# VH-VL binders against Small ribosomal subunit protein uS3 (rps3), part 4

Target 1, 230 residues: Small ribosomal subunit protein uS3 (rps3), of Nanoarchaeum equitans (q74mz4)
Amino acid sequence: MASKVIRKFIQNAKLTVFSQEFIRLYLRGANVSKVIIRQTPIVNRVIIYSARPKMISEERKAHLAKLLELKFGLEKPVIEVLPIENPNLDAHVIAERLAMGIERNIRAYRRLAQRYLETIMNAGAIGAEIVIAGRLSGQRGKTWRFKAGNLRKTGTIGQFELDRAFNIAYLKPGVAGIHVTILKPDAEIPDIIEFKSPEEISIEEIEKIDKEIAEKMKKYLETYLLAKQM

## First folded at step 2 (VH-VL)

Design c10 (framework fv_cofetuzumab)
Fold by ESMFold2-Fast, scan of step 2:
Structure c10 (fold): chain C 230 residues (1-230), chain A 123 residues (1-123), chain B 111 residues (1-111)
Amino acid sequence: as target 1 above (230 residues)
Amino acid sequence: QVQLVQSGPEVKKPGASVKVSCKASGYTFTNYYMHWVRQAPGKRLEWIGIINPSGGDTYNNQDFKGRVTMTRDTSASTAYMELSRLRSEDTAVYYCATDLGYEYSSSYFMDVWGQGTSVTVSS
Amino acid sequence: EIVLTQSPATLSLSPGERATLSCRASQSVSSYTDSYLAWYQQKPGQAPRLLIYGASTRATGIPARFSGSGSGTDFTLTISSLEPEDFAVYYCQQYSDWPYTFGGGTKLEIK
């Protein structure tokens, strides 16, 4: 009984994580950070924090709700969009902006990384790191690391928060993984959370609902697998 | 409500400098980049440049040959564009605009515009 | 710099007709996933008004009769059924690379 309950819990937690990543991909460009899904027997509230809430139209919300219900089994989803107070201290926001900036001008990747480090530090971060991994233009697949400040936690526990994000730059010669780490003051430092293989996500099921979204999910999966090798 | 309010019209002689202001309200001034755009009578819109109000970083269109300077005052939520060594060809309406984006290098679009400041350069 | 060419320079139509406006870029303003092209409407004595961004996404409050399409170097703004208030000058703008640039504009005038 216990083992069956535990298996069901793990499966539900995994579906929740993948639903959150799907939402970020679906709303790419709106600089989505945290996504909170609050489940009740009556409704499921989906709270999306965005740096560009105007980019999420009522039509997009309605379509997203339909996809979440049909693909992820989320009953009666209610989409709520809230603004982010300080986007410059949010790793997900920075990662998406950097990824999209590189897509726009591949040759500017070093300049963009340095500028975002400056932006993060000027916003009050204790330390930050940006890692870009992939093949950019005619270059061999490489990893570039950019650091500012101090990423090591010191002092009393609970005074610092480590915010981490991963995003993908979709490029004609390949893909580049973008990893952003920001150490902030005055917040709990969470444990590193790892989740299981994305192979359990069925792209074929999503394709039955929306072909375009399925193609983006397929690219995400392919890039995720490539990034794990690097 | 997001609003950009610009300074009043200016009349300058050739060789003078003009400084246009743009006061932002209804949003966090330091979170969104500010563009400057001008339009001469009967001509196309012309992008002058962009400023990051948080760090003060700027990119100025080289077509202005080093004559443009963009600054901001975070305490007053106000952006400034100064154009020096004015010529008759600088006669235009000057606009500030925000893209509601946060991106320095890859600003998206100009969503909210100021009402414009008329600058006339005549001898 | 990226040059944007709009055509026609002037388009004379009557209310109720369909308007099709073209914008061509000297080089691609699209990435693999997105296009960095916006459309603005400007009336005499007024600041420009954002209509479309990302080549095809309507800005908040813009009527459904306005639609954008295209990718790479060729873009189109369509107004399905002209209202009297739609007679104005329309500009395309790329935000793919510095400096950002605008097209020469298309003046939509009453026939």
Scores: ipSAE 0.006, ipTM 0.467, lowest interface PAE 12.0, mean pLDDT 79

Design c11 (framework fv_cofetuzumab)
Fold by ESMFold2-Fast, scan of step 2:
Structure c11 (fold): chain C 230 residues (1-230), chain A 123 residues (1-123), chain B 111 residues (1-111)
Amino acid sequence: as target 1 above (230 residues)
Amino acid sequence: QVQLVQSGPEVKKPGASVKVSCKASGGTFSDYAISWVRQAPGKRLEWIGVIIPIFGTAYNNQDFKGRVTMTRDTSASTAYMELSRLRSEDTAVYYCAREVFDYSGEYGLFDYWGQGTSVTVSS
Amino acid sequence: EIVLTQSPATLSLSPGERATLSCRASQSVSYGESSYLAWYQQKPGQAPRLLIYDASNRATGIPARFSGSGSGTDFTLTISSLEPEDFAVYYCQQYDSSPLTFGGGTKLEIK
């Protein structure tokens, strides 16, 4: 029973990670933040949080559902799009806007990073950090860090106290990774059923139940972290 | 920098199909979504649809359901819009337009337009 | 779909005068601090030209005499002092929701 539950969870987590990346690429420009896949006995509900929900038409939702079924084997997907309460405090929204801005004008990367830090702080963040890593405009690979406010990393608390996002700017000399971290007050998480982030899975707890599943889970987490899909 | 050049005028009979091309130059063609907008003589602009750069997926205005097909050839830097089962009401100038993303990463906004292709449907 | 109503349909003015054009949406085209409303200028025989985006931001290369204002459902395009080349048709466009829609236009003509 436990083994079956864990095995289903691992399969769903893997599909969630890859499906979320695909959805963000497919809907690039709609400022997609959180993507939650809720499995039911009959349908798989795909809940997409967007800063521009009305730009995702019913036709676009239907086509996305078909692609998720064909590409990821997701049975009977139903797409729901919900608004983001404050897009200026959403790391995924900022990361996409920054990535797309850099792609359009690579030389503006510093100006854009500073502008978005200002936008984040004006929206009420306690602190924020933007890290751009890669080769920009024929430069050697380098890391640029931009920080505003007081960004504290205290304790071993979960991601829910920090909003983090990773995105990629596709450039002529390759790619540049963009990491956005926002620390915001009174973080409220919607009471929505969702798959756990791979990083939140306790391997030690799983080993007590099934050692074979724990080993497969370790490989999955290692792959996820290597891909830097945060 | 970027310019969009459309194919020449077309005269078609009712029931026929027309295919209009839009060739992009002066920029990275694959980076931008292309929308199609038409304007009948003396009338408002009417959005037909957009072709998304990733996968070449098109999203069409329901008013054109089943009649419009949008495609993209990145090797030729050309976008195409084909409208089938033409009616006299389809007589219009058809524009292709590039969607902007530098305004906070938003889409549905047009900064560069083609010169327009006149399509006349008459018996 | 969101319906955009522009008024007046025709506005007759002389060079040097101020023009005020209205666009009303059937439902809000604003979300948070952003208003997904653009203005375009179209001259006879030409494609439209983007003037204003996000209700009030001037597009690159657009003269300072053009300004936009408004939020929610009510928007205004103002030309502070008309130049001869400004006599054209002006369209508002919403990009808040699909399908994208345009207003019926305001024709600005010489008095």
Scores: ipSAE 0.006, ipTM 0.516, lowest interface PAE 10.0, mean pLDDT 77

Design c12 (framework fv_cofetuzumab)
Fold by ESMFold2-Fast, scan of step 2:
Structure c12 (fold): chain C 230 residues (1-230), chain A 123 residues (1-123), chain B 111 residues (1-111)
Amino acid sequence: as target 1 above (230 residues)
Amino acid sequence: QVQLVQSGPEVKKPGASVKVSCKASGYSFTSYYVHWVRQAPGKRLEWIGVINPYSGGTYNNQDFKGRVTMTRDTSASTAYMELSRLRSEDTAVYYCARDTYYEGSGLWAFDYWGQGTSVTVSS
Amino acid sequence: EIVLTQSPATLSLSPGERATLSCRASQSVSSDFSSYMHWYQQKPGQAPRLLIYGASSRATGIPARFSGSGSGTDFTLTISSLEPEDFAVYYCQQYGYSPLTFGGGTKLEIK
C-alpha cells in the first residue's frame, strides 16, 4: 500500500506546484508574491498575496476560481487576495517587475537591475542580489550579477529573513532567467502574539494557526529563548 | 493524426434537449481542453464553454447558464455537450475544438476542430 | 462582454495584392506585455482554421505571407500577396476576458 500512498502524495504535490505556477502566470502583472492553497472538508481556500490587489477584480477572481476547478479539479475554490505590506522588500514582486521591464526593453536590463537594487536597499534590506541569466541583445548565453549590501546572516536566528524568487523574461530570441535574493529585517510579529507573552502560548495553539503565522510565531519564540540564554 | 469526429445532424422541437458527441483520436484525450462553439446561419461564432477531460471540470458562457451540460468519457475519448430547453434561436452548427493549451499559460486557441453538427430547432 | 468589430465587412481584391484586415476591441485585450488575440480562416462548409495566436505568432503549417500585429484595442491581419486559396472569411477572437468572443468577420472575395 505504501507505493499507492507515495504516488498520491507525488501527484498532489505536482498539482499544487502547477496550480501555483498557473496562478502566477494568469495574474502576471498583479505582482503576486505567495500563493497558499488550504484544503478543508467544506471549501478550498486560495490565498494570493499581491502588491497590486486592485488589479485582481471580483470578475477575475471568479474566472480564476472556475479555471482552477477546470484545470486542476479543485473543488469549491474561494479566492482571497491579501496585500503585501512592503512590495519593495518582496523578491517575487521585484522579480516580476524586472522581468516585465526587460521584456519591454531588453537593452535596459543593466539599468533596471541597478534601479531595483537601489529600490530594495532604500526599502530597508540588509542586502540584495539580482542574477540575470540568458542571451541578451544577441550575445551568447551569459550571467550577470548585481549586488548591494550584505547577504550574510548576522545576529540571532529570528532577526533576519532571506527571500528568494525566480522569474522568466520572455524574449524573442528565447528566455532569460531572473533570480532575486533579498535579506530583509525581521518580519512583523503577528497581532495575535502581541496579546500574550511567548510563555503563555502552547505548542498546540500555535499548530492551530495558519502555517505561515505559526512559522512566524516559532521564529519569535526562538528569538525570545536565545535572548534569555544570553 | 489528430481528429475530432462529431455525431450526426439533429432536428428537434422547441423545448426539447439535444446531446452532441465529439470523439477524439490521435492524441492524449485528457491532456487538452475541449471547447464548444456554435455558429448560426450567417452569424458570428459564439463560445459555449470548455471542459477539462482530465478533471471533468467545466466553465461555461453565462448566456447558456442552466441550459448547457458538458461531460466526457475518458475510456471512449469522447466529449459531450447537452443543450436543454431548445429555442428556434439555438438553430446552428455546433463545433467541438481542441485547445492549443500551453501548460501554465492557457492559449484558449482552437487548433483542431470537429466537422460540426447541424442542429435545427423547428416546430 | 468584449465586442470585436472587424472592418471592412467585405474586401474585394485580386491575387497578388496585399490584404489588410482590421479588428477593434471595445476595450483593451492587452496586458502590459501580451496581447490576447487570435485569428482564424473559414471557408464555406468547413470548420475554422487557426492562423495566428497571441496577436503575432503564426500557427503550425501557416504560410509566411500571413502576419498579425497590434495591441490594446487595434489589431491587424496582413496577407502580403494573395493566393487563390486565401479567399475566405477571417475572424478575430479575444481571450483576455470571459466569455471568449469573436468578431463579425471580414469576407475576402475575388474582384
Scores: ipSAE 0.000, ipTM 0.431, lowest interface PAE 15.6, mean pLDDT 78

Design g01 (framework fv_gevokizumab)
Fold by ESMFold2-Fast, scan of step 2:
Structure g01 (fold): chain C 230 residues (1-230), chain A 121 residues (1-121), chain B 107 residues (1-107)
Amino acid sequence: as target 1 above (230 residues)
Amino acid sequence: QVQLQESGPGLVKPSQTLSLTCSFSGFSLSTSGVGVGWIRQPSGKGLEWLAHIYWDDDKSYNPSLKSRLTISKDTSKNQVSLKITSVTAADTAVYFCAHSDYFGEYYFDYWGQGTLVTVSS
Amino acid sequence: DIQMTQSTSSLSASVGDRVTITCRASQSISSYLSWYQQKPGKAVKLLIYAASSLQSGVPSRFSGSGSGTDYTLTISSLQQEDFATYFCQQSYSTPYTFGQGTKLEIK
């Protein structure tokens, strides 16, 4: 009956999630947020939103396109990089900046979290929360929560956009999970349904493509699952 | 309302161990994000950070003095202690303890009055 | 270690003057900088944190600015009670380091 349509939809959603996380890890440092894959009979347009578009050279775009075509089976991919209008309201951008900042100086985790929380609120967020989970100091793994503003929806439902992101800091004593939640005025109608479940990513399939990215993604997924339980 | 008060021996002989105590009120060292640091100032000279202890019992030390420094806390007594081993005349200074609890930075928003320690034979 | 250098160890000024004290870090400290005031016989007082944020209870005539390696404390209209020694401090990385201090003296 409808199962054929449902199967194709789920398969396309998994490809989107897989491609988004792969691209974010491949382009780490460029502050990649959303990745949109628009399929046409002629080409597959891969639209990458980045807070640092200049970090994505023509050579890196060409290599990424080749990887997506040869190893992921995307037909004739065309990579387009667009800037993010307000990186300070983008959960993925903030999460990557936090992760890389903590990697530079693990002791800075609290001040970085507070500074980015202020940055988010100053950019016009209604509310924001940053959660850091892992062993950053002391003998125990702990969870730290930093929040500002109002994360509660008051008034009309659907007039607020909730943006969530997860990232990890790769530290010498291990890893730390970082969750960023931003509640902002709804500025855009969602035109693509995203299944935001890192659990659907196949590490075995990625390892056949790139062992380094597979190792990072395995740690990402394990840290995500641990943070979800905490 | 946050107040800190240092106490020390006043006079210490070279090669001995200097023990300092910071007693405080108006905050708890069990509160997430709270810490207490020690800073010293020799007469007519600048400020030198020595050590910091955090609510979770984590510790940071000035690398130039790390082998000689031990910082500890007693949360139930609202006290933080600093010990400096093998003191010399160079350790003669006013010693301050100070509170930190904002923006995740280790800036010191409230300080004690300081206690003078003289190392002399 | 990050070295903090204040451009002068002493500065003379009169009540009502606009006073600026500068501080330079040996490397970028990303605005993780605080300013302190020290008066003889009194506890050290925090004036500015995060380079430009005024501590609660500190008069509005005090302001901080700067980024990267160069920072400035400004007193817009000097008062009698402002004659003191001023220190900058970086909190970007351990060990936390202070400038040598600038003693503000009556002209």
Scores: ipSAE 0.005, ipTM 0.421, lowest interface PAE 14.0, mean pLDDT 78

Design g02 (framework fv_gevokizumab)
Fold by ESMFold2-Fast, scan of step 2:
Structure g02 (fold): chain C 230 residues (1-230), chain A 122 residues (1-122), chain B 107 residues (1-107)
Amino acid sequence: as target 1 above (230 residues)
Amino acid sequence: QVQLQESGPGLVKPSQTLSLTCSFSGFSLSTSGMGVGWIRQPSGKGLEWLAHIDWDDDKSYNPSLKSRLTISKDTSKNQVSLKITSVTAADTAVYFCARIEYYDSSGPFDYWGQGTLVTVSS
Amino acid sequence: DIQMTQSTSSLSASVGDRVTITCRASQDISNYLSWYQQKPGKAVKLLIYAASSLQSGVPSRFSGSGSGTDYTLTISSLQQEDFATYFCQQYYSYPFTFGQGTKLEIK
């Protein structure tokens, strides 16, 4: 029936986005940027762009393929890892580096944000903005904005080329959200990518689709947090 | 209880090198996110940032004076020093040292010393 | 370099007055602005950081506001101990720069 078909489309779209976010979480530290999943009658190609491709070993790729098959139902996944030409102009790379830097020293968030902002601009960005939102040690929940260059006349993907990323710094008092926006001078048109607002991606939403996937993602998050406490 | 105290020669002759020392307590430059900077104020004028040094020995200098400035730290003594070469009457000022905190939202220069007057005269 | 301009070098006021001191940056400094108080013969004191955050130990009559390029320091009810010179400073980028100062004098 029509309602069942519509539900299936929504579930499939969400599973694709969730698979991409799971890959970034699983490969945290490898500075993963875009993840492209292309389905063919023969194989599902998973193309991962990384600023540190050597951190993704053949063993890790094999394990990831197994997890994607088991947890997301991707048939015959083939993992391909490609380097990022300029990681200093990649919003996902900067967001992960900043998040991990803040996790190492929560109180250095301002200096780190300004340093990465300068790094982005020195790499040739037209403009950049870093937003950090959350409760940092001893503070009330706040939003901090850092910007450089010109980000005027921003728009949606397809009208204006902006590279956007979200990441989370996992801290003792909770979490801090990190948003990075970069406007590049030689913006490239991505082949096929799915960009979804971080506000629309959550473990609770995944749980509505598949409880096992949500539980596994929650376990990975819990394992990561435990490792940080040790 | 953060405290900073400047010490200097009081009087220095033109063309000589001015050496200033900042001694502090209540924090350490072995602590990540801490720095100490130097600011001066010529008589009847505003504040001018000169240089600072961070816990990781990262040094920053005012470009207008960079060729004449050298900042250093002695972490074990809780001291930061600034040297200014080839001084002239234009370097007559009160010299302050102040703490920079990169952690909390306090930003640079949350605590200052009382200042030390340096007069450049023959 | 980012230029910091305070609209007046001196201001006369009486105890109990509401006093506003303004500071303008030559470019957007994203709220990376501090306000300092300097009294003759005493250490410079940080009053406000991040444009609007009150430093610990500073009386609540002091407040900061503004965004982008335009910022203000307000003293809601002036006390005798508040007669001093006030400076703004940006810490958005190096070199750090200060306003020229506003001397608050007894009327």
Scores: ipSAE 0.000, ipTM 0.401, lowest interface PAE 19.6, mean pLDDT 78

Design g03 (framework fv_gevokizumab)
Fold by ESMFold2-Fast, scan of step 2:
Structure g03 (fold): chain C 230 residues (1-230), chain A 121 residues (1-121), chain B 107 residues (1-107)
Amino acid sequence: as target 1 above (230 residues)
Amino acid sequence: QVQLQESGPGLVKPSQTLSLTCSFSGFSLSTYGVGVGWIRQPSGKGLEWLAHIYWNDDKSYNPSLKSRLTISKDTSKNQVSLKITSVTAADTAVYFCAHRLEGYSYDFDYWGQGTLVTVSS
Amino acid sequence: DIQMTQSTSSLSASVGDRVTITCRASQGISNYLSWYQQKPGKAVKLLIYDASNLETGVPSRFSGSGSGTDYTLTISSLQQEDFATYFCQQYDNLPLTFGQGTKLEIK
């Protein structure tokens, strides 16, 4: 029932979302926060905010551009990497670091969660919460909550913003979901047009776009888990 | 199970090209996220990272040496090669290759024993 | 480039001692730091990653701590086989950089 124009808008939105999710997985470890794809008639600008921008070399950017063009049909992609002002106050950065840390040493999950809460609060957060859900110890799935500071500032003079992120730790017994919430001082930010990726996109959804890329990502996770036992 | 072994010429004359080969077993460079790097250690000095290559042929080079370095892989032979052009006495060092698995973490979990290269006329 | 400084090039100790080796980065590295052990004629061995995580197969007497720019490797009760050279390495940014090494010698 949708017109050709409406169908084209929906298809463009899906490709943008999937491209952003692919970029996050491809650059996993570079502490990518947000990915903005600005489509223009001439070029597609891909703006990547990273806590480790120098880890994304010119050669790496060139290869990523080729992959986006070949696998996602993104015409004339131009990759730009920008630093994050305070990575210790960025929920996406903390969530990725925690997920990767737990993957490498599952038994350290409590210590890591407490350490990252400490890091967040020392960086000037008003409050923070880390929630880990999954099978980390024993036979049963469970939810662990870690919090510091105050996540409610109702009736306070001033401005505060809530930063939220979700990530997945891929473990031998299954997966663990990691949710990070940071309440930080609200800074005045210039109006920027951006597209937000859905945090729930799984490797299974990516497989529907490119099965080969999804299979390689699955192999990476399997190899990573095996290496931790050697 | 993961093992790496460096091989090189031992002695190279100034201005020539140094070619090094890393042969490995226990992993494949066709596996997503897997990489191999080269690190060197001049006598009495610290370790210096040179270059890195990933499963997808992505390459990274130390900026101070980039114009002289070429890293390549042969996935079917389980080998990674490094070439250094226009060598000088400053390139005299023990050269190591090392495995890494963790995307962008760049820590090296398994190392070869190293091969000594002397640049002398 | 991020400079990694190990203030002590050599350190003398006896079996059973508690030993601490220090490493300082020229800027904050968000605990993206590894510790390695190097023995003459043997492959370099990863001991600690992400500043405080013990690599599998490494004895529990080894531990890492620190944050920001200052990091330490501790051996709680030194054994004969622990006499070696120890290196720190940052992986917060390229180029990857290592400390000069601290050689642990018999007192």
Scores: ipSAE 0.035, ipTM 0.598, lowest interface PAE 6.9, mean pLDDT 79

Design g04 (framework fv_gevokizumab)
Fold by ESMFold2-Fast, scan of step 2:
Structure g04 (fold): chain C 230 residues (1-230), chain A 123 residues (1-123), chain B 107 residues (1-107)
Amino acid sequence: as target 1 above (230 residues)
Amino acid sequence: QVQLQESGPGLVKPSQTLSLTCSFSGFSLSDSGVGVGWIRQPSGKGLEWLAHIYWDDDKSYNPSLKSRLTISKDTSKNQVSLKITSVTAADTAVYFCARTDFWSGYEGAFDYWGQGTLVTVSS
Amino acid sequence: DIQMTQSTSSLSASVGDRVTITCRASQSISNYLSWYQQKPGKAVKLLIYAASTLQSGVPSRFSGSGSGTDYTLTISSLQQEDFATYFCQQGDTLPYTFGQGTKLEIK
């Protein structure tokens, strides 16, 4: 038996994570990266970092606040929008741009992945990886990996500064999951395992090869569908 | 079962327009991610990609021949056509059509090919 | 455009041999490499795509490896039906380009 206090803490943590993902989905197109929710007895401050802050109108902020209160029970939310320092080094920004680009032209996924990889490296990243995993209705799923730079740096580094993001491209017949990893200067690196796509893969098969991507695809899709119902 | 079959005139005179047709079965060019391209092979030489058309009617051409090439599709008839203008003896080759499936992970690979049609450019 | 170079235009081997055919791209193609088999008077067949993924129906004696600019097709134990011309092709960048071909001949 878990205590009620511990259970409440866990539920609040889950609610915060889902609220953050909901905000990114609701404001899709505004290149939302970091979302901080500070809950206090007096005010619930929602701080949204965006690469396109002008896309988030006062009207859109007001509507978002009402949705957060209605669905997530966030009392008196105050929406603040701040610009991000370098969008080309932000994994969430790149993941959303790539997902939306693929949605516009699915055949360009390779060119788009290579272009964004180059954009990341030109912005000063030490290394970057883009993984695209697709499971389409009536077709088998595949996983593709694109890398640039070095994600396995040797030498002494004090702190990890690895930025990760996941997003989904919503295609006519189904979805494609996009995972972006960016290693910034002065970061410590864990080893990253390369996976091949030896044959056509369903979500079950993607799970065998990369459980994290499969789990993210399932949970992100569930969150997206939930957000659409609100 | 995926099958592709080329048809062409066999013989064309220099400076004329060469017209080729690829007829296929076992898939549709309305299927998302599917495309059909043309590749040629002169006698005893290697393969040269010419043009490609996708399910959404997007088209790509080999830059060395782009001004002479026109690719089109008729989705209802399961056909893709290629026209080459101002032909010369250098255009004498076996012409193949072949399928790509972008989202099934073929990554620019041609998974099924026709048997090829020989075109001779001669006066 | 990307130039694809196969190390030899012809190679002699005997049934049972381990055969290696190499392909080099003029710039990195990020594993967007396919291998094809062409027999006289027959249609071209896809053997391997994505550098190392075996096409359905292709015998397991065929394998592909490599990354970046250097790629290899290996036939672990050559059979009589494997005497053919083999081509590599890059799918990374348009225009799609092929190697010149390697004709595998009886020793």
Scores: ipSAE 0.005, ipTM 0.427, lowest interface PAE 13.4, mean pLDDT 78

